# VHH binders against q12xb4, part 34

Target 1, 267 residues: q12xb4
Amino acid sequence: MLDFVGLGLFDEKDISLKGLEKIHNADKVYVEFYTSILMGTDLEKMEMLYKKKITVLSREDVEQHAEDWLVDAKDSNVVFLTGGDTMVSTTHVDLRLRAADMGIKTTLIHGASIASAICGLSGLQNYRFGKSVTIPHPYVSNRGVRVVSQTPYDTIKNNIEAGLHTAVFLDIDKDKGYMTVNQAMEILLEVEGKLGEGVMVDRLAVGIARAGSPSPVVKADYIEALRDYYLGGPLHIVVIPAELHFVEAEALVKLAGAPEGILENID
Key: E = the ipSAE of ESMFold2; O = the ipSAE of OpenDDE; V2 = 0.75 times the mean of E and O plus 0.25 times the DockQ between their complexes.

## First folded at step 19 (VHH; framework vhh_lunsekimig_d3)

Design o5 (at its last look DockQ between E and O 0.80; V2 from the best seeds 0.63)
Fold by OpenDDE, look of step 19:
Structure o5 (fold): chain B 267 residues (1-267), chain A 125 residues (1-125)
Amino acid sequence: as target 1 above (267 residues)
Amino acid sequence: EVQLVESGGGVVQPGGSLRLSCAASGFTVSDYYLYWYRQAAGIERELIAYIYSYGTHFYVDSVKGRFTISRDNSENTMYLQMNSLRAEDTGLYYCARVKYTYDESGYRRYHFDHWGQGTLVTVSS
């Protein structure tokens, strides 16, 4: 048996009781921190609370060598832990499919997800969101050229044209670290400078830091201003709203410190 | 002591290329926002490009597609590759360091706290 268990947003206490029960009944417990990480805890605290030894799996362990540890689930109970909700990753869906191909029964224990948390924190309505996108860290190609992805810009543009908000996930890289809202704004402005389509001109953005923590930060402002706003430590996420309902605009002003002027621009 | 030293200026024909350098000492270039300015005779100093600590960069429209700003952390130097130079690109080119602090509202306040001496670029036939 393989149980996928979402850990939630911030610390070891965010796990559901059902998730904890699965861990208690597990023979092996694995965790991955490459898709998401609980910034309010560490492995030791997790093991202490869960009363189980936890083995950390690398991206390679999951994406390339999953069969090496999945085989244990054929004759024992294995738990696979992830930050957030367990299936908010194509890699994990693949993992579940591999397990199925191996004749391993799987179950899902859901956790709190940043995908829904951003709505609660910002006041933006969940049903008004379009396709989400991730801003990757810029990199230098083998040809020595700096590469900045334009996909986030295009996705945001398409959503705005459709009247939909965009959840913008920020890249996590083992070498480059956790992308910040500030960095994300810089990247979007850079792309705006290149493409000049006006998507980011006077664009409202919402920065969210440490969702699920006792003190999350939610700040809404225009992109240039938000670029210069200190949100504190990771994790960060960005929402780019499209046209706002009055309630959404009011929420952003009162709850996220958005400029009051946005209330004048609502339909 | 913090110091910025520009080099690489010279005389070049229209359509030519130059590569300017801004060598930094006393600080790490990757920790700061760095800017290129230029000043033509009788004209106010103007921004032409900048690179942020994260590496993102910006160009003014007049130099887009022709100039490339870059930073080499190992050399602690910022560069400006200038291609397809025009007569209007003539001027004294400066690099500058920007420091920022957060105000009580949590917003950055930027301060140009160091400038180089400049390097002269002359584009003439």
Scores: ipSAE 0.472, ipTM 0.745, lowest interface PAE 0.8, mean pLDDT 93
Fold by ESMFold2, look of step 19:
Structure o5 (fold): chain B 267 residues (1-267), chain A 125 residues (1-125)
Amino acid sequence: as target 1 above (267 residues)
Amino acid sequence: EVQLVESGGGVVQPGGSLRLSCAASGFTVSDYYLYWYRQAAGIERELIAYIYSYGTHFYVDSVKGRFTISRDNSENTMYLQMNSLRAEDTGLYYCARVKYTYDESGYRRYHFDHWGQGTLVTVSS
């Protein structure tokens, strides 16, 4: 049997009682850390609390060599751990399909996902979100030219035109680090300067840091101001609202410190 | 000793090009925000372009598409490539080092703590 267990948002304590029970009854426990990062924990803390050895799988182990470890689930209890909620914003449905083809029963033990946490923290309605996007760090091409992706700008533009909010994930890179809300606002404004379409002019954004931790930050302001706001340490995420319902605007003002003036524009 | 030294100014005809350099010493150019300003006779200094430590860069509307700011970390130097120059671009061009502190509300407050001496650009036939 193969149990997919979500680890939640921040640390080893976010696991559900059902998830912990599955770990305790497991013959083998695997984890992957490449789809998400739990900033409040590490493997040692997880093994200490869960009282189980946990084997880390690489992206290659999961995506290219899954049969090598999935076969264990044919005659033993195997747990596969993922940060957040295991099937949300991952391609791990492919593992469930492979397991089904091998005659392996699977279960899902859910965890809190950043996709739902941004809704709760901001007060924005989950059904009003469109296609999400990741802002990558700018890079230098093989010809020595600096490249900044326009895709996040275009995705935000399209969502706004459809009346939909955008969840904007921020790049993680070994050398360049965890992208901050400040850097994300810088990139969006730089692309706005190039394109001149006005999408980022007087545009509200929500910066969220350390969701699920004891000290989360949720700050809403216009993009130019948010570029200059200190949110502290990682991980950061951005939400770009489209047209706000009154309750959403009220939540941003009261819970995220948005400028009071946004309430004047709600009809 | 922190120093900023502009060079590359000169006399050029309308439509011409110049490349200005801002050579930095006493600090690493990529650790700070760097700004280009210009000043025509009898006028206050005017912001024209800037580059943040992260590498993002910005322009005022009057120079967009004509001017390009860049940075070379190995030379510890910022550049301003000026194309399609107009008579209105005539002036003394300064670079400035900028850093920020956070105010009590959590927002950045910018400080222009060092300026170069300037390099003169004259667009005239």
Scores: ipSAE 0.664, ipTM 0.888, lowest interface PAE 1.5, mean pLDDT 93
ESMFold2 (binder alone), look of step 19: mean pLDDT 81; pTM 0.780

Design o6 (at its last look DockQ between E and O 0.79; V2 from the best seeds 0.59)
Fold by ESMFold2, look of step 19:
Structure o6 (fold): chain B 267 residues (1-267), chain A 125 residues (1-125)
Amino acid sequence: as target 1 above (267 residues)
Amino acid sequence: EVQLVESGGGVVQPGGSLRLSCAASGFTVSDYYLYWYRQAAGIERELIAYIYSYGTHFYVDSVKGRFTISRDNSENTMYLQMNSLRAEDTGLYYCARVKYTYDSTGYRRYHFDHWGQGTLVTVSS
């Protein structure tokens, strides 16, 4: 049997009671840290609280060699742990499909997702969100050319034109680290300079750090100013609002420190 | 000792190109923000382009599409490639090192702590 268990947002205590019960009953427990990481904990703390050995799987283990460990679930209880909620913003449905092909029953034990947490922290309405996007770190191609993805800019543009907010996930890289809101604003402004379409001009953004922790940071300002705001340590995420409902604008001013002038743009 | 030395200025016809260099010593260019300014006779120094430590780079509207800022970390040097030069591009070009601190409200306050001596660009019809 294969149980997918979401770990929630921040630390080892975010697991649900149902998730913890599954771990306690498991013969083998696996985790992946490449789709997301719980910044308030580490493997040692997780093993100590959960009272189980946990095997870390690489992206290759999960995506290319899944049957090497999935087969254990034919005759034993296997748990697969993922930060947040396992099936949200991942391609892990593929593991469920592979398990089904192997005759392995699966269950989903949900965890709190960053997708809902950004709504709660900012006051923005969840049904007003469009397609999400990830900003990747710029890289240098094999020909020595610096590559900066235009896709996040275009996604934000299309959502704004449709009256929809954008959740903007920020890249995680072993060498370049966790992308900050500052770096994300830099990238969006650089692409704006290239494209010149005005999408990022006088555009409000919301930076969120350490959702789920005792002291999250939620800061709203225009992109150029937010580029210069200190949000502290990881993990960071950005939301780009479109047209704001009255309550959304009030929430950003009162809870996230947005400039009061945004209230004059309502209706 | 921190030094910034501009070079590559000269006389060029309208439509021509020049490549300016800003050679840095006493610090690592990728640890700082680096700016290009220019000053035409009788006016205040004006911003042209800048590159942040992360490698992102920005331009004022008057030079977009014509100028390219870049950085070579192995040579500890910043460059400004200037194409399609116009008479109004004439001036003394400076590079500057910029660092920041955070103020009490959490926002960066930028400090221009070192300037080069400048290199003269003359676009002559």
Scores: ipSAE 0.664, ipTM 0.890, lowest interface PAE 1.5, mean pLDDT 93
Fold by OpenDDE, look of step 19:
Structure o6 (fold): chain B 267 residues (1-267), chain A 125 residues (1-125)
Amino acid sequence: as target 1 above (267 residues)
Amino acid sequence: EVQLVESGGGVVQPGGSLRLSCAASGFTVSDYYLYWYRQAAGIERELIAYIYSYGTHFYVDSVKGRFTISRDNSENTMYLQMNSLRAEDTGLYYCARVKYTYDSTGYRRYHFDHWGQGTLVTVSS
């Protein structure tokens, strides 16, 4: 049997009791930290609290060589741990399908997700969100050309036109690190400079840092200003609001330090 | 000692190309925001391009599509590739370093704390 267990947002204590129970009953416990990481803990603390040895799997282990460790779940209890909520903003459905193809039964134990936490932290209503998107780290192509993805810009544009907020996930790269809100703002502004469609001009943005921690930071400001705001350590995420309800605007002003002027721009 | 030294200027015909360099010493270029300015005769110094620490960059409209700003960390040098040069591009080109600190509200405050001596670009037929 294979149990997918979400660890939650920040530290080893964010796991549900059911998740912990699955770990206690497991013969083998794996974890991946390439989709998300608990910044408030480490492997040692996790193992100490969970009373179980945990094996870290690389992206390659999960995406290319899953059968090598999934096979254990055929005759034993295997737990696969992920940050956040399992199957959310991951490709792990593929893993579950592979398990099914192998005749392995799977279960899901859910955890707290950044996808919902951003609503609580910002005051933005969850049902007003459109498609989410990830800003990837810019890279240099084989031809020596710097590549900046325009997909986030387009996604945000489409959502705004539809009157929907956008959750903007920030890239995690083993070499380039955790993308910051500041970097994300730079990227969006760069794309604005290239495309000139006006999507990011005087655009309100919300930066969120360390959701689930005892000291999360939520800051709303126009993109140009937010680019220069210090949110502290990772993880970071961005929300780009569309049209705001009065309650949302009030929340952003009072809870996230948004400019009071946004209250005047409410439809 | 922090120093910025521009080079690569010269005389070029309209439609020509030049590559300017801003060699930095005393600091690492990747740690700072770097700017290109130019000053034509009788005109106030104007911003033309800049590159942030993350590597993202901006251009003023007058040079978009023609100029490319880049940074080589290994050489600790910022560059400005100028293509399709025009007479109006004539001027003294400066590079500048921007230092920032965080104020009590958490926002960055920027200060241009170092300038190069400039390199002259003349575009004439």
Scores: ipSAE 0.375, ipTM 0.698, lowest interface PAE 0.8, mean pLDDT 93
ESMFold2 (binder alone), look of step 19: mean pLDDT 80; pTM 0.776

## First folded at step 20 (VHH; framework vhh_lunsekimig_d3)

Design r1 (at its last look DockQ between E and O 0.76; V2 from the best seeds 0.61)
Fold by ESMFold2, look of step 20:
Structure r1 (fold): chain B 267 residues (1-267), chain A 125 residues (1-125)
Amino acid sequence: as target 1 above (267 residues)
Amino acid sequence: EVQLVESGGGVVQPGGSLRLSCAASGFTVEDYYLYWYRQAAGIERELIAYIYSYGTHFYVDSVKGRFTISRDNSENTMYLQMNSLRAEDTGLYYCARVKYTYDSSGYRRYHFDHWGQGTLVTVSS
């Protein structure tokens, strides 16, 4: 049997009691760290708390050679651990489908996902979110040309026109590091300077740092001001609100420090 | 010792082009925010363009589409390519290094801690 267990947002303590119970009853426990990062923990801390050896699977092990370890679930209890909630913003449904083809029963033990955490932390309604997007780090091509993706700008524009908020994920790169809210605001303003469509002019944004930690930061301000706000260490995420319901605007003002003037923009 | 040295100024006809250089010593250009300002006779210094350490860059409206800021990390130099020059672009052009501190509200306050001596650009015919 194969149990998919979500690890939640930040550290080894975010696992549910049901998830921990599955780990304790497992014959084999696997984890992958390539779809998400739990900034408050590491493998040693997880093994110490869960009292179980955990085998790390690479992207190749999971995506290209799944049969090599899935077969163990035919005759034993196997747990597969993922940061957040296993089936949210991953392609791991493919593992469930492959397990089914092999006659292996699967279960899902949910964990807290960043997708729900941004709604709770900001006060923005989950049904009011449109297509999400990731801002990639700019790069210089082989021809020496600086490449800055315009896709995040266009996605935000389309969502705003539809009255939908945008969850904006920030790139993680081994060489360039964890993108900050400051850098994300810089990129959006640079693209605004090129396109000139006004999407980022007087536009509210919400910066969120270290969701699920003891010391999260949630700060709302106009993009130009948020570019200059200190949110501390990683991981960062951005939300760009569209048209706000009154309660959403109140939440941003009272809980995220948004300028009081946004209440006039919805009245 | 931190130093900024502008060069490349000169006399140019309206519609012409000029490339200014800001050579840095005592620090690495890609680690700091760098700004271009200009000052016409009898006028206070005005912002033109800036480039952040991350490589993002910005312009004031009056120069958008005509000026391009860039950085050559191997030469430790910032540039300002000026095209379609106009008489009102005449002035002393300065580069500046910027550092910031955080105020009690958590926002950056920018401090221009080093300036070059300036390079003169004259647009006339």
Scores: ipSAE 0.595, ipTM 0.858, lowest interface PAE 2.0, mean pLDDT 92
Fold by OpenDDE, look of step 20:
Structure r1 (fold): chain B 267 residues (1-267), chain A 125 residues (1-125)
Amino acid sequence: as target 1 above (267 residues)
Amino acid sequence: EVQLVESGGGVVQPGGSLRLSCAASGFTVEDYYLYWYRQAAGIERELIAYIYSYGTHFYVDSVKGRFTISRDNSENTMYLQMNSLRAEDTGLYYCARVKYTYDSSGYRRYHFDHWGQGTLVTVSS
């Protein structure tokens, strides 16, 4: 059997009791930290609390060589740990499908998700969100050209036109690190500079840092200003609101320090 | 000691190209915000382009599509490739380093703390 267990948002204590029970009954416990990471803990603390040895899997282990360790779940209880909630990443869904193809029974133990946490922290309404998107780290192509993805810009644009908020996930890279809200704003403004469609000009944005921690930061401001705001350490995530309900606007002002001027634009 | 040294300026005809260099010493270019400015005779200094430490690029509208800012970390040098040069591009070109600190409100305050001596670009027929 393979149990997918979400660890929650921040540290080793965010796991559910059911998740912990699965770990205690497991013959093998794996974890991946490339889709998300618990910034308030480390492997040692996790192992100490969970009282189980945990094996860290790389992206390659999960995406290319999953069968090598999934096979253990045919005859034993295997737990696969992830930051946040399980199955949020398409990678996890793929893994579950592979397990099914192998005749392995799977179960899900859910954890707290950043997808819902951003609503709680910002006051934005969850049913008003459209398609989410991830801002990847820019890279230099083989031709020596710096490549900046325009996909996030377009996704946000489409959502705004539809009157929907956008959850903007920020890239995690082993070499380039954790993308910050500041970097994300820079990227969006860079794309704005190239396309000139006006989508990001004076656009309201919400930066969230360290959701689930004892000291999360939620700051709303226009992108040009938010680019220069200090949110502290990772992890970061961005929300780009579309048209605001008056309750949302009030929440952003009172809870996220948004400019009071946004209240004047609410019908 | 922190230094910025511009080079690559010269006389070119309209439509020509130049590549300016800003050689940095005493610091790593990758770690700082770097700017290109230019100043024509009798005109105030104007921003041309900049590159942030993260690598983000910005250009003023008058040079978009013609100028390209880049940096080579191995050479610790920032560059400005200038194509399709025009008479109005004539001027003394400066590179500058920018630092920032956070104010009490949590927002960055930027400061130009170093300038090069400039390199002259003359575009004339």
Scores: ipSAE 0.522, ipTM 0.790, lowest interface PAE 0.7, mean pLDDT 94
ESMFold2 (binder alone), look of step 20: mean pLDDT 80; pTM 0.772

Design r2 (at its last look DockQ between E and O 0.59; V2 from the best seeds 0.00; counts 0 for: pae O 11.0 > 2)
Fold by OpenDDE, look of step 20:
Structure r2 (fold): chain B 267 residues (1-267), chain A 125 residues (1-125)
Amino acid sequence: as target 1 above (267 residues)
Amino acid sequence: EVQLVESGGGVVQPGGSLRLSCAASGFTVRDYYLYWYRQAAGIERELIAYIYSYGTHFYVDSVKGRFTISRDNSENTMYLQMNSLRAEDTGLYYCARVKYTYDSSGYRRYHFDHWGQGTLVTVSS
């Protein structure tokens, strides 16, 4: 048996009682921290509270070598832990499918998700969101050329044209670190400078830091201003709103410190 | 110790090209905003281009389409590729680092804390 368990947003106490029960009954517990991470805890605290040894899996372990540890689930109880909610990442879905192909039964124990948390924190309505996207860290190619993905820009553009908000996930990299809202704004402005389509000109953005923590930060401002705003430590996420409902606009002003001028643009 | 050292200046004919370098030490260029300035004889120092910590760059109108600012993190060096040079581009070229702090409102405040010694560019027939 393979149990997928979402850990929640911030620390080891965010896990559900059902998740904890699965861990207590597990023969082997694995965790991945490359799709998300609990910034308010560490492995030692987790093991102490859950009373179980936890093995950390790398991206390669999950994406290229999953069969090496999945096989244990054929004749024992294995738990796979993830930050946030399980199956939000396509990587988790792929893992579940591999398990199914191996004849391994799977169950899901859900955790708190950043996808819903951003709505609660900002006041934006969940049913008004379109396709989400991740901003990857820019890199230098083997030819020495800086590569900046345009996919986030295009996705945001398409959503805006459809009247939909965009959840913008920020890249996590072991070498480059946790992408910040500030970095994300700079990247989007860089792409705007290259394409010149006007999508990011005077564009409202929402930066969210440390959702689920005792001290989350939610700040809404125009991209150029938000680029220079300090949100504190990770994790960060960005929301790019499209047209706002008047309730959303009011929420962003009162809850996220958005410029009052955005209320004047509401029909 | 933080240091900026410019190089690559020289004498070139109108229409020619030069590539300036600003080698940084004591800090990582990718983490800072860097600026190119130039100063012609008898004229106040002027901004010509800048690059933000994560690659966003801007140019003044007089150099747009001719100059390209870039950064190589592996070499910890900022560059200025100058094409189609003109006589009015003659001057001493400086690179500068911008340090920022956060004010009580949570916004970045910027100031120039380090300058290079400059490299001379002469465009003459």
Scores: ipSAE 0.006, ipTM 0.259, lowest interface PAE 11.0, mean pLDDT 91
Fold by ESMFold2, look of step 20:
Structure r2 (fold): chain B 267 residues (1-267), chain A 125 residues (1-125)
Amino acid sequence: as target 1 above (267 residues)
Amino acid sequence: EVQLVESGGGVVQPGGSLRLSCAASGFTVRDYYLYWYRQAAGIERELIAYIYSYGTHFYVDSVKGRFTISRDNSENTMYLQMNSLRAEDTGLYYCARVKYTYDSSGYRRYHFDHWGQGTLVTVSS
């Protein structure tokens, strides 16, 4: 049997009681850290709390060599751990399909997803979100020129025109590190300077740091001001609101410190 | 000892190009926010462009599309490529290093802590 267990947002305590029960009953426990990172924990803390040895699987182990470890689930209880909610923003449905082909029953034990956490932390309505996007780190091309992706700008523009908020994920790179809200605001302003379409002019943004931790930071301000706001350590995410419902605007002011003037723009 | 040394200024005709350099010593350019300013005779310094430690860069409207700021971490040097120069671009060009502190409200306050000596650019027919 193969149980997919979500680890939640931040640390080893975010696992559900159902998830922990599955771990306790498991013969083997696997984890992958390549789709998400739990900033508040490490393997040692997880093993200590869960009282189980946990084997880390690489992307190659999961995507190319899955049957090497899936076979154990034919005759024993296997748990596969993923940060957040195991099937949200992952390709792990492929593992369920492979398991089904092998006659292995699977279950899903959900965890809290960043997709829902940004709604709760900001007060923005979940059904008003459009296509999400990631801001990649800028790079230098083969021709020696700086490349900055315009796709996040265009996605935000299209969502705003449709009355939809944008969840903006921030790139993670081994050498360049975890992108901050400050860097993301700088990049969006740089692309605005190039395109000149006004999308980022007087535009409200919400910076969120360490969702799920005991001390998350949620700060809303205009992009130029948010560029200079200290949110502390990783992980960061950005939300760009579209037209705000009054309750959403009130939430940003009262819960995220948005300028009170945004309430004057509400019909 | 922190030092910034500009070079590359000169006399050019309108429409010409120059490349300014800001060579840094005593610190690593990668780790700091760096600015270009210019000063025409009898006028206060004006901002031209800046580049953050991450490499993100910005330009004032009057130079967009004509000027390009960059840096080379291996040479510890910032550059300003100036194309399509105009008479109003004449002036003394400075580079500056910026540090920041956080105020009580959590916002960065930027402080210019070192300036170069300047390099003169003259655009004339």
Scores: ipSAE 0.171, ipTM 0.611, lowest interface PAE 4.5, mean pLDDT 90
ESMFold2 (binder alone), look of step 20: mean pLDDT 80; pTM 0.778

